# VH-VL binders against MAM domain-containing protein 2 (MAMDC2), part 2

Target 1, 162 residues: MAM domain-containing protein 2 (MAMDC2), of Homo sapiens (Human) (q7z304r168to329)
Amino acid sequence: IECDFEENHLCGFVNRWNPNVNWFVGGGSIRNVHSILPQDHTFKSELGHYMYVDSVYVKHFQEVAQLISPLTTAPMAGCLSFYYQIQQGNDNVFSLYTRDVAGLYEEIWKADRPGNAAWNLAEVEFSAPYPMEVIFEVAFNGPKGGYVALDDISFSPVHCQN

## First folded at step 14 (VH-VL; from n6 with light chain Y92W)

Design q3
Fold by OpenDDE, look of step 14:
Order: structure tokens, then C-alpha cells, then sequence
Structure q3 (fold): chain C 162 residues (1-162), chain A 122 residues (1-122), chain B 107 residues (1-107)
């Protein structure tokens, strides 16, 4: 589950294909002056990488983008942390779900609003007593969806402090 | 040529109502957001509301929420601002503006009407 | 709400002068910052969007820049038609808030 998205394999994370909205790899090149996308969190450089969703091609207000982790391979419980950015004043919901092999789908975190353009730290209590995947989901609920960026996922086998 | 023309302003007593219109031309009305921005006499600018006419989606400033209603008639390329329960502090020149929301996410008011004056006074 | 602190409130300058106006956002708004010019009795006119992009038709003597939460509008050589009030505006979040304005007057 831990991932800084700096390797080509993206730690096994996969985007669920959607005709209109998808997770993409951001960074890796000098940022265009007209780009709204952020600089990566890992290296704080233009060449660093992260994942992002952009609403540029969203056609409907109920479009959902999902980034799915590999299944966990051993029981684990503790604090799952990651950094994220959400464009303000936009109609999107950023959530984290778990899904087990039986298809049980549960929301375990939802981003708060409002925020700013800086990287935000999320800390989520996470328990996977049996194989399951985590799903980073962005749902667009209006005409101004903006972007959501994700970077530096980590796990600690202790409870979250906050 | 892109044009926006406001109308409907005037003098009204506190607690009264007024309906402003913004007639748009020179562009595909439904492809853009239309915003109202007001300016009290001798003061700065205050965003009021926006509408995305193709879907009827709207947003309001807290200062007018529950009192003002923004709407649009796409067949007439016209946006409206229904103002109820008017207060003295609502006195201002009301501008409608074309709110361009780029696919990249950048947003700005690239065209403005001439404005219409609303005066709330007893 | 996001506060935009604009400075100075007013300045006097002569034709040909370099003029600088600044706005500071109360939080990180990326480059979601626009600059407008307003003349008496007229509607605002867009000059700069996305902090540094010059709107079509606007003279090249106008430019915008960003440093963190600080934004700057620069007029490299003030022209007679540039005497006006200027406003910054953040488009990061509703309510879209404006700076207090800077009146550029003739010295």
C-alpha cells in the first residue's frame, strides 16, 4: 500500500478506466505556466511524480475516478497516511474506501472542505484482517470539478495520533 | 462581439424586491457561467452569485443566500437576479459578467456589463 | 473566506513611470489570481488571469507575477490611459474575493 509513485509500477496501483475521468501520473517534466497541477510532495520538484484526477473532460456531474491498490497480503492494522491536494471552490468529493474479496465496499475517510492549495496530510485508521484493497475515489458533483492530487502513501502499525 | 447588458435597477425600500436582468449576446450562452458582482458606491467589488445555465447549477455568497436567486433563460440568453428582502447594504451597482472557466481550471471574468444601480433606501 | 490584502490603497505616478501593485492572499491559492482595471463609471476590465497570463488585447506593458501567496501587477511604463483603479481577485474558492483596490492617480 505504501507508495511515493516514483516508480513505473506505481506500487501496483491501477486506475479503473472511465471514458471521461481517470487517475493519471503527474509530474516528470517542467511544469507549464498554465498548468494548475501541483509540484510533487516527495521531492518537491518538477520531476517528481504523483497521481491526480482532472475534471477537464468530465461530461456528467456524477463521474467517478477510482485508483485501486493491490490486495493486502498480510493482516495489518494501524494508521494509513497520505498527502493530497484538492482544488478549492470545486464540486468534487475525495474519499478513501476499502473493498474486500467479497465485494464489501466501505468508506473509511472523506476529505474535509475547505482547504488550500498546499499538500494536506490525511491520517486514517486502517484495518485489514483479511485481504482487501484501498480505493481512492474522486466523485464530481457539479460543473467545477477541478483537480485532486495524491502522493506519498505510508502505513504505520500504530493508531493515528490525530 | 461579446456583450452583456444589465437592466432592472432602481430605487426600492428596505424589505422590498427587485429583479435584475442580464442580456447576453455574441457567444454561446450555455457554455459559460454567468456571475453577478456588485460594487457599493465608492467601495470595492463583491461577488454575489453564479449560474451554470446549461444545468441550472448555482452558487451564492453568504451575504445574499436565502434572499437572492440567480436564474437563466437559455432561450433568451438572459440571466436574472431576483433580490428579495433587500437591505440598505445591498445598495450597489450590480454587474453581470461572463465567467470563463477554462478546461485547465483557471477562472476569470473576461466580459462585464455596464452595470445597473440598485438603491435600497427608506 | 480568503482575504486579499492589496497595497497600496493609492499611489501617484507620472507618465512613463514603472508602477507596482501587490496583493497577498490569506492562504495558498496557487495561481488563481486575476487583475482587473476599472475606470470611473465603467465596469472592470480583465488584464491578467492565472497570475501571469495577459488577456488578449491588453498592452504588453502590463504583467503579473507570483511568489507564494504574494502577487504583483506591474505596469512597465505608465500611459495616460492607465490612470484607474486596479483590483486583484482570487478565483480559488467561493466567495471569489477581491482586493481593496489601488487607485493610480496622476502626479
Amino acid sequence: as target 1 above (162 residues)
Amino acid sequence: EVQLVESGGGLVQPGGSLRLSCAASGFTFSDYYIDWVRQAPGKGLEWVAWIYSSEGYTRYADSVKGRFTISADTSKNTAYLQMNSLRAEDTAVYYCARDYYESSGWEYFDYWGQGTLVTVSS
Amino acid sequence: DIQMTQSPSSLSASVGDRVTITCRASQDISSYLNWYQQKPGKAPKLLIYAASSLQSGVPSRFSGSRSGTDFTLTISSLQPEDFATYYCQQSWDEPYTFGQGTKVEIK
Scores: ipSAE 0.538, ipTM 0.864, lowest interface PAE 1.5, mean pLDDT 93
Fold by ESMFold2, fold request of step 17:
Structure q3 (fold): chain C 162 residues (1-162), chain A 122 residues (1-122), chain B 107 residues (1-107)
Amino acid sequence: as target 1 above (162 residues)
Amino acid sequence: EVQLVESGGGLVQPGGSLRLSCAASGFTFSDYYIDWVRQAPGKGLEWVAWIYSSEGYTRYADSVKGRFTISADTSKNTAYLQMNSLRAEDTAVYYCARDYYESSGWEYFDYWGQGTLVTVSS
Amino acid sequence: DIQMTQSPSSLSASVGDRVTITCRASQDISSYLNWYQQKPGKAPKLLIYAASSLQSGVPSRFSGSRSGTDFTLTISSLQPEDFATYYCQQSWDEPYTFGQGTKVEIK
């Protein structure tokens, strides 16, 4: 459940498509040249890639964007880490959930207002004693909800250091 | 030619009410946010409120929330600021501005009206 | 709220001088900073958006730059029509906030 989102692949992560709000690949040389996009964390440049949700493309604010990991195949416990950016953090909610095969759904992390525009590191204690998915969710509170960007998801089998 | 023209300013007593208008032309009104920004005499600029007229979304500065209401009539390409329970600190020139908002949250006020003066005084 | 601190609050300069105005954000706001010019009795006019992008119709003697949370507006050769008050404004997060202004006066 590790991904740097480079070379145009998602490492098994899947955006759950819906007609209103979705995660997209951002960055790279094939993006809109008129936009000033966040630097990706892996390359620390405007040419890198990341996952991205922007309120500008949202049609209906009752739904959430979901980026869903592959189902875990063996028991695992440790520290899930990732880098994120949040713009307009007062008008969006960025959260991390687990979901087991029975559909049981648990929030394990929620972004607080980071106070900085830089890529922020999140370290989340993660336990998957049964097969489960990790789900990154974004909800916007209105049309000026800004964006959330996500990069460099990794896992370590030791407790988080924070 | 993009134009914004404010009207409705004047002298009002504390606790009174006033409605400002912002008549817009030269652009597709429903594609943009319209903001009110005010400037007290001899002071800097303070954002007051915005409206997204196509869907009626609004936001307010804390200093005016509950007292001011922004609205729009898309058929007239006009935004309004209803100001109630006015205080001396609301004395300012009120500007309306076109708010350009795009992907990645880039945003700026690219066209402004000439402003209308509101004076709150006994 | 994100605080925007401008310096200096005022300055005196002669036509032809190079003028710099600084604006510091209380947190990292990336390049989400705009500059406006306001002449007495007139509405503000957008000069620079996204920290360094020049608005159409603005003379090339104006430029903007960013270093971390410090932003600079530069007028390379001051002209008579440039005597005005200049405001920075952050657009990173609501509420939108402006600096308190820098008045550029005739020396």
Scores: ipSAE 0.449, ipTM 0.790, lowest interface PAE 2.3, mean pLDDT 85
Fold by OpenDDE, fold request of step 17:
Structure q3 (fold): chain C 162 residues (1-162), chain A 122 residues (1-122), chain B 107 residues (1-107)
Amino acid sequence: as target 1 above (162 residues)
Amino acid sequence: EVQLVESGGGLVQPGGSLRLSCAASGFTFSDYYIDWVRQAPGKGLEWVAWIYSSEGYTRYADSVKGRFTISADTSKNTAYLQMNSLRAEDTAVYYCARDYYESSGWEYFDYWGQGTLVTVSS
Amino acid sequence: DIQMTQSPSSLSASVGDRVTITCRASQDISSYLNWYQQKPGKAPKLLIYAASSLQSGVPSRFSGSRSGTDFTLTISSLQPEDFATYYCQQSWDEPYTFGQGTKVEIK
């Protein structure tokens, strides 16, 4: 589930199909003239990549975008960390879920508001004693949704410090 | 030409009510946010509320929540500010402004009305 | 709420002078910072948006810059019509907040 989104395979992360809002690859040669998107966190340059959801594609103000990891293959427990940025706009909720093969869906993290324009570090206690996936979810609930960016997912088999 | 014209200001006693109007012209009203910003005599600027009339969304400053209501009539290209339970500290010139907003882009107040004075006193 | 600390509160200058006004945000607001000019008895007028973009119709003697959370409005050569009060405003988050204002007076 670790990923810096610098390779084309995106570490096996995939979108749940949505006709309007999805996670896209940002940075590099991929340009969005409309949105003021950040530079990636990995390299702090226009050459790096990240994932993002842009509210410009929202048509209904209850839409959800989900980025789904591959299933874990071995038992694991520790600290899951990632960097994120929530741009100008108050009408979105950014959360992290787990889902197992039985369909148990659980929220394990939710971004605080208000935020600043910098990349933020999230540290989340994560336990997967059997195969499960993690889901990065952005829910839009109003017209000023901005964008959410995600980068540099990492895991350490120790408890989170912060 | 883009124009915003406020009206409805006047003298009112504490606890009273007043309704301001903002008549807009020269642009597609429903494509923009409309904001109210006020300025107490000899003081700075304070944001009050905005409305997104195409979907009916609104947002308020904490200082006016529960007392003020922003609304709009798209057929008249007019925004309103219903002010109830008025207090002395609500005394100000009230401006309406066109709020240019781009999703994941920039936001600014590019056009303002001339303002209308609201005086709350015994 | 995001605080915008504007300085100075007032300054005296002469026609032709270079004038600099500063605004500091209490947090990172990227470039979501606008500058307005207000003359007595008149509504504010947009000068600069996105920290450094000049609004259409505004003279080129006005400019804006950003360094982290510090923002600067510069008038390269003050003209008679520039004596007014200037405000910065953040558009990053509600409530949208303004600086205290800077009154530019004739010396």
Scores: ipSAE 0.789, ipTM 0.923, lowest interface PAE 0.9, mean pLDDT 95
Fold by OpenDDE, look of step 15:
Structure q3 (fold): chain C 162 residues (1-162), chain A 122 residues (1-122), chain B 107 residues (1-107)
Amino acid sequence: as target 1 above (162 residues)
Amino acid sequence: EVQLVESGGGLVQPGGSLRLSCAASGFTFSDYYIDWVRQAPGKGLEWVAWIYSSEGYTRYADSVKGRFTISADTSKNTAYLQMNSLRAEDTAVYYCARDYYESSGWEYFDYWGQGTLVTVSS
Amino acid sequence: DIQMTQSPSSLSASVGDRVTITCRASQDISSYLNWYQQKPGKAPKLLIYAASSLQSGVPSRFSGSRSGTDFTLTISSLQPEDFATYYCQQSWDEPYTFGQGTKVEIK
């Protein structure tokens, strides 16, 4: 589950293809001329990479972008951490779900509002006693959806401090 | 030429109501957000509300929520600000502005009306 | 809400002077910052958007820059028509907030 998104394989994370709303790889000196996207959290440089969802292609609200992790392979419990930032948070929702092999979804985290352009640390209690995947979801609920960025996912086998 | 023209300002007592209009021309009204921004006499600028007329979405500053309603008539290229329960602190020149929003990018007010004065006083 | 602290509140300058106005955001807003010019009895006019992009039709003597949460509007050579009040405005998130303004007066 741990991932800094600096490798081409993206640690096995997969964007669920959507005609309009998708997770993309940001950074790498690739800039969107129509948006102001952040530098990555890992290296704090233009060459580093992160994942992001951009509202620029949204056509229908309530569309959801999903970034899906590989299935966990061993029982694990502890604190899942990641860095994120949200622009124009009033018209987007950023959430973290778990999904087991039976297809059971559970929301385990939702971003608070408002955000800033600094990378925010999220710490989420995470338990996977059997194979599960985590799903980062971004939904747009209004016309000013902005962007959501995600970087540096990590896991610690101890409980979150906050 | 892009133009915005406000009207409807005037003197009103506290607790009263007033409806402002913003007549737009020179551009496709439904392609833009329209915002109201106000300026108390001798003071700075305060964002009030925006409307996305093509879809009917609106947003308000906390200071006016529940009291003000922004709306639009696309057939008339006109935005409105219905102001109820007016307070002395609502006294200001009210500007409507064309709000350019680029998704996940820049947002700015590139055209403004001349403003209309609203005075709330007993 | 995001506070924009603008400085100075006022300044006196002469034609030809280099003028610098600063705004500091209370948090990181990236480059989501605009500058406006307002003359007495007139509506604001957009000068700069996205911290450093010059609006079409605005003279090149106007420029904007960013350093972290500090933003600067610069008039390289003040002209008679530039005496006005200037405002910064953040567009990172609602409510969109403005600086207190800087009145540029003739010396």
Scores: ipSAE 0.819, ipTM 0.928, lowest interface PAE 0.7, mean pLDDT 94

## First folded at step 15 (VH-VL; from q3 with light chain S91N)

Design r5
Fold by OpenDDE, look of step 16:
Structure r5 (fold): chain C 162 residues (1-162), chain A 122 residues (1-122), chain B 107 residues (1-107)
Amino acid sequence: as target 1 above (162 residues)
Amino acid sequence: EVQLVESGGGLVQPGGSLRLSCAASGFTFSDYYIDWVRQAPGKGLEWVAWIYSSEGYTRYADSVKGRFTISADTSKNTAYLQMNSLRAEDTAVYYCARDYYESSGWEYFDYWGQGTLVTVSS
Amino acid sequence: DIQMTQSPSSLSASVGDRVTITCRASQDISSYLNWYQQKPGKAPKLLIYAASSLQSGVPSRFSGSRSGTDFTLTISSLQPEDFATYYCQQNWDEPYTFGQGTKVEIK
């Protein structure tokens, strides 16, 4: 589930497609006319990549974008870390869920408000004793949703230090 | 031509109420946020509230939350600021401004009214 | 809340001078920063948005730049009509906050 989003395969992460709001690859040569988006966290340059959701594509409030990891293949427990940015935090919710093969959802993390335009570090206790996915979910609850960006997911088999 | 015209300001006692109006013209009212920004005499600018009239969403500064209500009548292209429980510190010129916002966060106040003075004093 | 620290509070300058006003945000706000001009008894006027984008109709002598959390408004050659108070404003998050203002006075 570790990923810096610098490879085309995106480490097997997939956007759950819906007609309106989706996760996209940001950075690189991609120019967003309607957005002031960050540089990636990995390289801190225009050449790096990250994932982002932009509310510009939202048609209905409370629409949800999901970025879904591959299923874990071995039992694991430790600290899942990632970097994120949230613009206009009052009008969006950024959460991390687990989902097992039975379809059971569990929220294991939710972003604090307000966000910082600097990349924020999240450290989340994560346990997957059986195969499951992690899902990065963005919900826009108002007209000023802005963007959410995600980069450099990592895992350590030790408890989080926070 | 885009125009915003505030009205309703005046002298009011502490604890009193006042309703300001912002009449907009020259643009599609429902396509924009309308904000109120105030300026105490000789002081700087303070954001007060905004309304997204097409959906009825509103936001308030903590300093006025629970006391002020922003609203709009799209049929009249007019935004309102109902001010209750007024305090001396609410004394200010109140401006309404057209708030351009793109979903990604591009936002600015590109047109302002000339303001209306609210004086809260015993 | 995000604090915008503007400097100087006031300055004296002459026509033709290069004028620089700075604003520092208490946190990273990316380029979500606007500049306004206000003359006595008048409403503020938008000059710059997104840190460096010139609003339509604003003279090209006005420019904005960003370095981290530091923002700068520059008037390359001060004109008589530029004597006014200038404000920065962040729109990264609510509440939208302004700098305390910089009064540009005639020397």
Scores: ipSAE 0.592, ipTM 0.876, lowest interface PAE 1.3, mean pLDDT 93
Fold by ESMFold2, look of step 15:
Structure r5 (fold): chain C 162 residues (1-162), chain A 122 residues (1-122), chain B 107 residues (1-107)
Amino acid sequence: as target 1 above (162 residues)
Amino acid sequence: EVQLVESGGGLVQPGGSLRLSCAASGFTFSDYYIDWVRQAPGKGLEWVAWIYSSEGYTRYADSVKGRFTISADTSKNTAYLQMNSLRAEDTAVYYCARDYYESSGWEYFDYWGQGTLVTVSS
Amino acid sequence: DIQMTQSPSSLSASVGDRVTITCRASQDISSYLNWYQQKPGKAPKLLIYAASSLQSGVPSRFSGSRSGTDFTLTISSLQPEDFATYYCQQNWDEPYTFGQGTKVEIK
């Protein structure tokens, strides 16, 4: 369930198809040496790759972007961690769910407030006693929803540091 | 060619109401947000509210929530600020501004009207 | 709310001087900061957006920079039309907040 999204590799994560709102790959040094299409003023940081969702592509605010992990293959418990950025947090909701093979969803984390501009570390106690998917979900509640970015998903078999 | 013209300011007693207008021209009104920003005499700038006219979304500063209502008539390219339950601290020049909002949330007020004065005094 | 602390509150300078105005954010706002100029009796005018991007039609003597949460507006050679009050404004999150202003006066 680990991914740093470098070399545009998604580590088995896939979008749940949505006609308008999906996670995309951002970043990369190519942006500094190659022209970006006009109106793509997304991040000037060219240090690495990440996944992001931008509110400017939303047509209907009931739609959500979901990035879904492969099913877990063995029982596991510990700390799931990742880095994220949220801009304009009042108009977006960034959440983490698990879903079992019977389709039961459980919210295991939600960004409480808009993050600051720096990459924020999230550490989430995670338990998968049965095969489960991990789902990163973004919903926008209004037209100035900004963006959400996600990077460096990792897992440790020990409890999170409180 | 982009122009915004405020009107409707004046003298009003505390607890009174006033409606400001912001007439816009020289751009596609539905493509932009319109904001109200106020400036008390001799003081700095305070954001008040915005509207996205094509979809009717609005947002308000805490200082005016429940008392002010922003609205728009896209057929007239005009935004409005209905101000109710006015207080002395609402005394200010009220500007409307075109709010340019783009991907990744880059945003700035690129055109401003000349303002209309609202004075709330008993 | 994100507080923007601007300094100095006023300064006196002569035509041709280099002028520097600072604005500090109460939290990391990346480069989501704009600079406006306001002359007495007039509306504000956008000078710089995204901390360092010069608005179209603004003279190149104006520039902006960022170091962490500190933002700087620089006027490299002050002109008679530059005597005004300058405001920074963050657009990282609502409410959009402005600095308290810096008045640039003729000395």
Scores: ipSAE 0.427, ipTM 0.766, lowest interface PAE 2.1, mean pLDDT 84
Fold by OpenDDE, fold request of step 17:
Structure r5 (fold): chain C 162 residues (1-162), chain A 122 residues (1-122), chain B 107 residues (1-107)
Amino acid sequence: as target 1 above (162 residues)
Amino acid sequence: EVQLVESGGGLVQPGGSLRLSCAASGFTFSDYYIDWVRQAPGKGLEWVAWIYSSEGYTRYADSVKGRFTISADTSKNTAYLQMNSLRAEDTAVYYCARDYYESSGWEYFDYWGQGTLVTVSS
Amino acid sequence: DIQMTQSPSSLSASVGDRVTITCRASQDISSYLNWYQQKPGKAPKLLIYAASSLQSGVPSRFSGSRSGTDFTLTISSLQPEDFATYYCQQNWDEPYTFGQGTKVEIK
């Protein structure tokens, strides 16, 4: 579940198939010709990497992009943290879901902060008593959806302090 | 030549209604956002609303939400601002502006109308 | 809402002077900042977009720069037609907010 997105395997995170909008690797030598993307949170430089989804690829409103983690392999409970940026958050919804093997899909977090070019820290109470995956989802509901960026996912087996 | 021409301003009593028009020419109307920006006498600029006529999407400043309605008639290349429940603090010159939204997210008002004065007074 | 703090509120200058106007955003807005010029009784005119991009038709004596959340509009050599009020405007998030304006007056 933990990932800084600095390795090619992306910690096993994968996109749910979408014909238009998907999560992409940002940073490094990769240039986005459409959006001015941030520097990664890990290294605070152009050398680091992160994940992002850009509304420029949206063809139909209400399309969603999902970045899906591997299934957890051991029971775990504690605080799941990650850094994120939302550009023009009024036309997108950024949420975190869990899904178990039975298909139970539950929202455990939703961004409610206005768009900010700075990296924001999210801390989410997370419990996976049996194999579960986490899903980072961005839904685009308008023409000014901007981008959403994600970096440095971490887990601590203690309750979130905030 | 790109042009925007506002009309419909005037004197109205508190609680009254007024509809402003913004006639656009010299560009493909549906390719752009149209925004209303107002300026109270002797004060700065305040964004009011925008419309994306291609899809009918609209946004409003909280100060006017529920009272103002932005709309457009693409066949006439005209945007409108229906203002209801007007208040004294709505007194301002109202500008419409062409709003260019780049794929990068950069957005600017590159053309403005001359403005139309709305005065709300008893 | 994002606040744009513009300074100074007014300044006096002479033709040929270098003039600098500053805006500070209440948060990181990247380079999503525009500058406008407004003369009395007239609509605003776009000068700079994306913090430092000069709008077509605007004289090269106008320039914009960014340092973190601080943005600067510079007029390298003030001309008679440059006496006006200038506004910064962020377009990072709605509502799109303006600075309170800077009036450039003749000394």
Scores: ipSAE 0.624, ipTM 0.885, lowest interface PAE 1.2, mean pLDDT 94
Fold by ESMFold2, fold request of step 17:
Structure r5 (fold): chain C 162 residues (1-162), chain A 122 residues (1-122), chain B 107 residues (1-107)
Amino acid sequence: as target 1 above (162 residues)
Amino acid sequence: EVQLVESGGGLVQPGGSLRLSCAASGFTFSDYYIDWVRQAPGKGLEWVAWIYSSEGYTRYADSVKGRFTISADTSKNTAYLQMNSLRAEDTAVYYCARDYYESSGWEYFDYWGQGTLVTVSS
Amino acid sequence: DIQMTQSPSSLSASVGDRVTITCRASQDISSYLNWYQQKPGKAPKLLIYAASSLQSGVPSRFSGSRSGTDFTLTISSLQPEDFATYYCQQNWDEPYTFGQGTKVEIK
């Protein structure tokens, strides 16, 4: 469930492809002038990788980008943490959901407007007593919806500290 | 040669209406945002609104929401600012600017028109 | 709204002087800061984007830098044509906001 997105398989995380809005890999040796952030969180360099969604590449704004974890394999409870950046936060929504095998969908976190532009730490109490997916979701409300970036997802079996 | 030319400014009574035009040339109009930015006499710059002409998306500063409407006619490469319910504080030179917006949200106004003066006075 | 505070409000300098103008953001805006020059009776002109990137056609005596929420525009050797008012502008989040301006007058 942990991922720094430096491996090609993305630790089993997958973008749910749709024709309008999708998560992409940013940073590293990937040459895409429209998807480069100054630095990733893991390596603090342009050579590091992160997951990224940008309103510039969105065709229609009725759909959301979804980055979906592998299904959990054993019961677990603790703190799910990750780093994120949000630009143009007035024009996007960044949320975290769980979904069980029956498709039941629950929001467990939503980003507030951060007071800074740096990578922000989120710590979310997480419980998966049965197999579940974690879904990172971004919605934009217009073509200048900015971007959301995500890096360094980890899990600790102890309560969140904040 | 990128060029933006504003027109339609003038003297208007409070509560009145005025429509400004921004005629664009030298670039593909639908590839860019067009912004209106105003400057009260002797004062600084204030962003007013933008339009993305290929899709018709718009945004407004809170000070003008509900009173001003930005629009575009892509066949004429022209953006418009319809200003209703004008107030004395709307008195300003109104500039239109080409707005380049790219991935990661980098954005700047690289070309500006000469401006057109709007005076709201009894 | 993100507030941009420029200093000084005005300054006088001689041709050849090094001039610095500062702009402080009310929150972290990363490098999402542009600089514009406006000569009397004229429209603004883009000088610097992304805090430090020089727009094409702008003389190399202009430069921009960032330290945290503080941004600096520098003119390394002031020329007579640099008499103008300079504005910073953030594009981190709407509404886009400008500093109040810094008027540079040649002594």
Scores: ipSAE 0.455, ipTM 0.785, lowest interface PAE 2.4, mean pLDDT 85

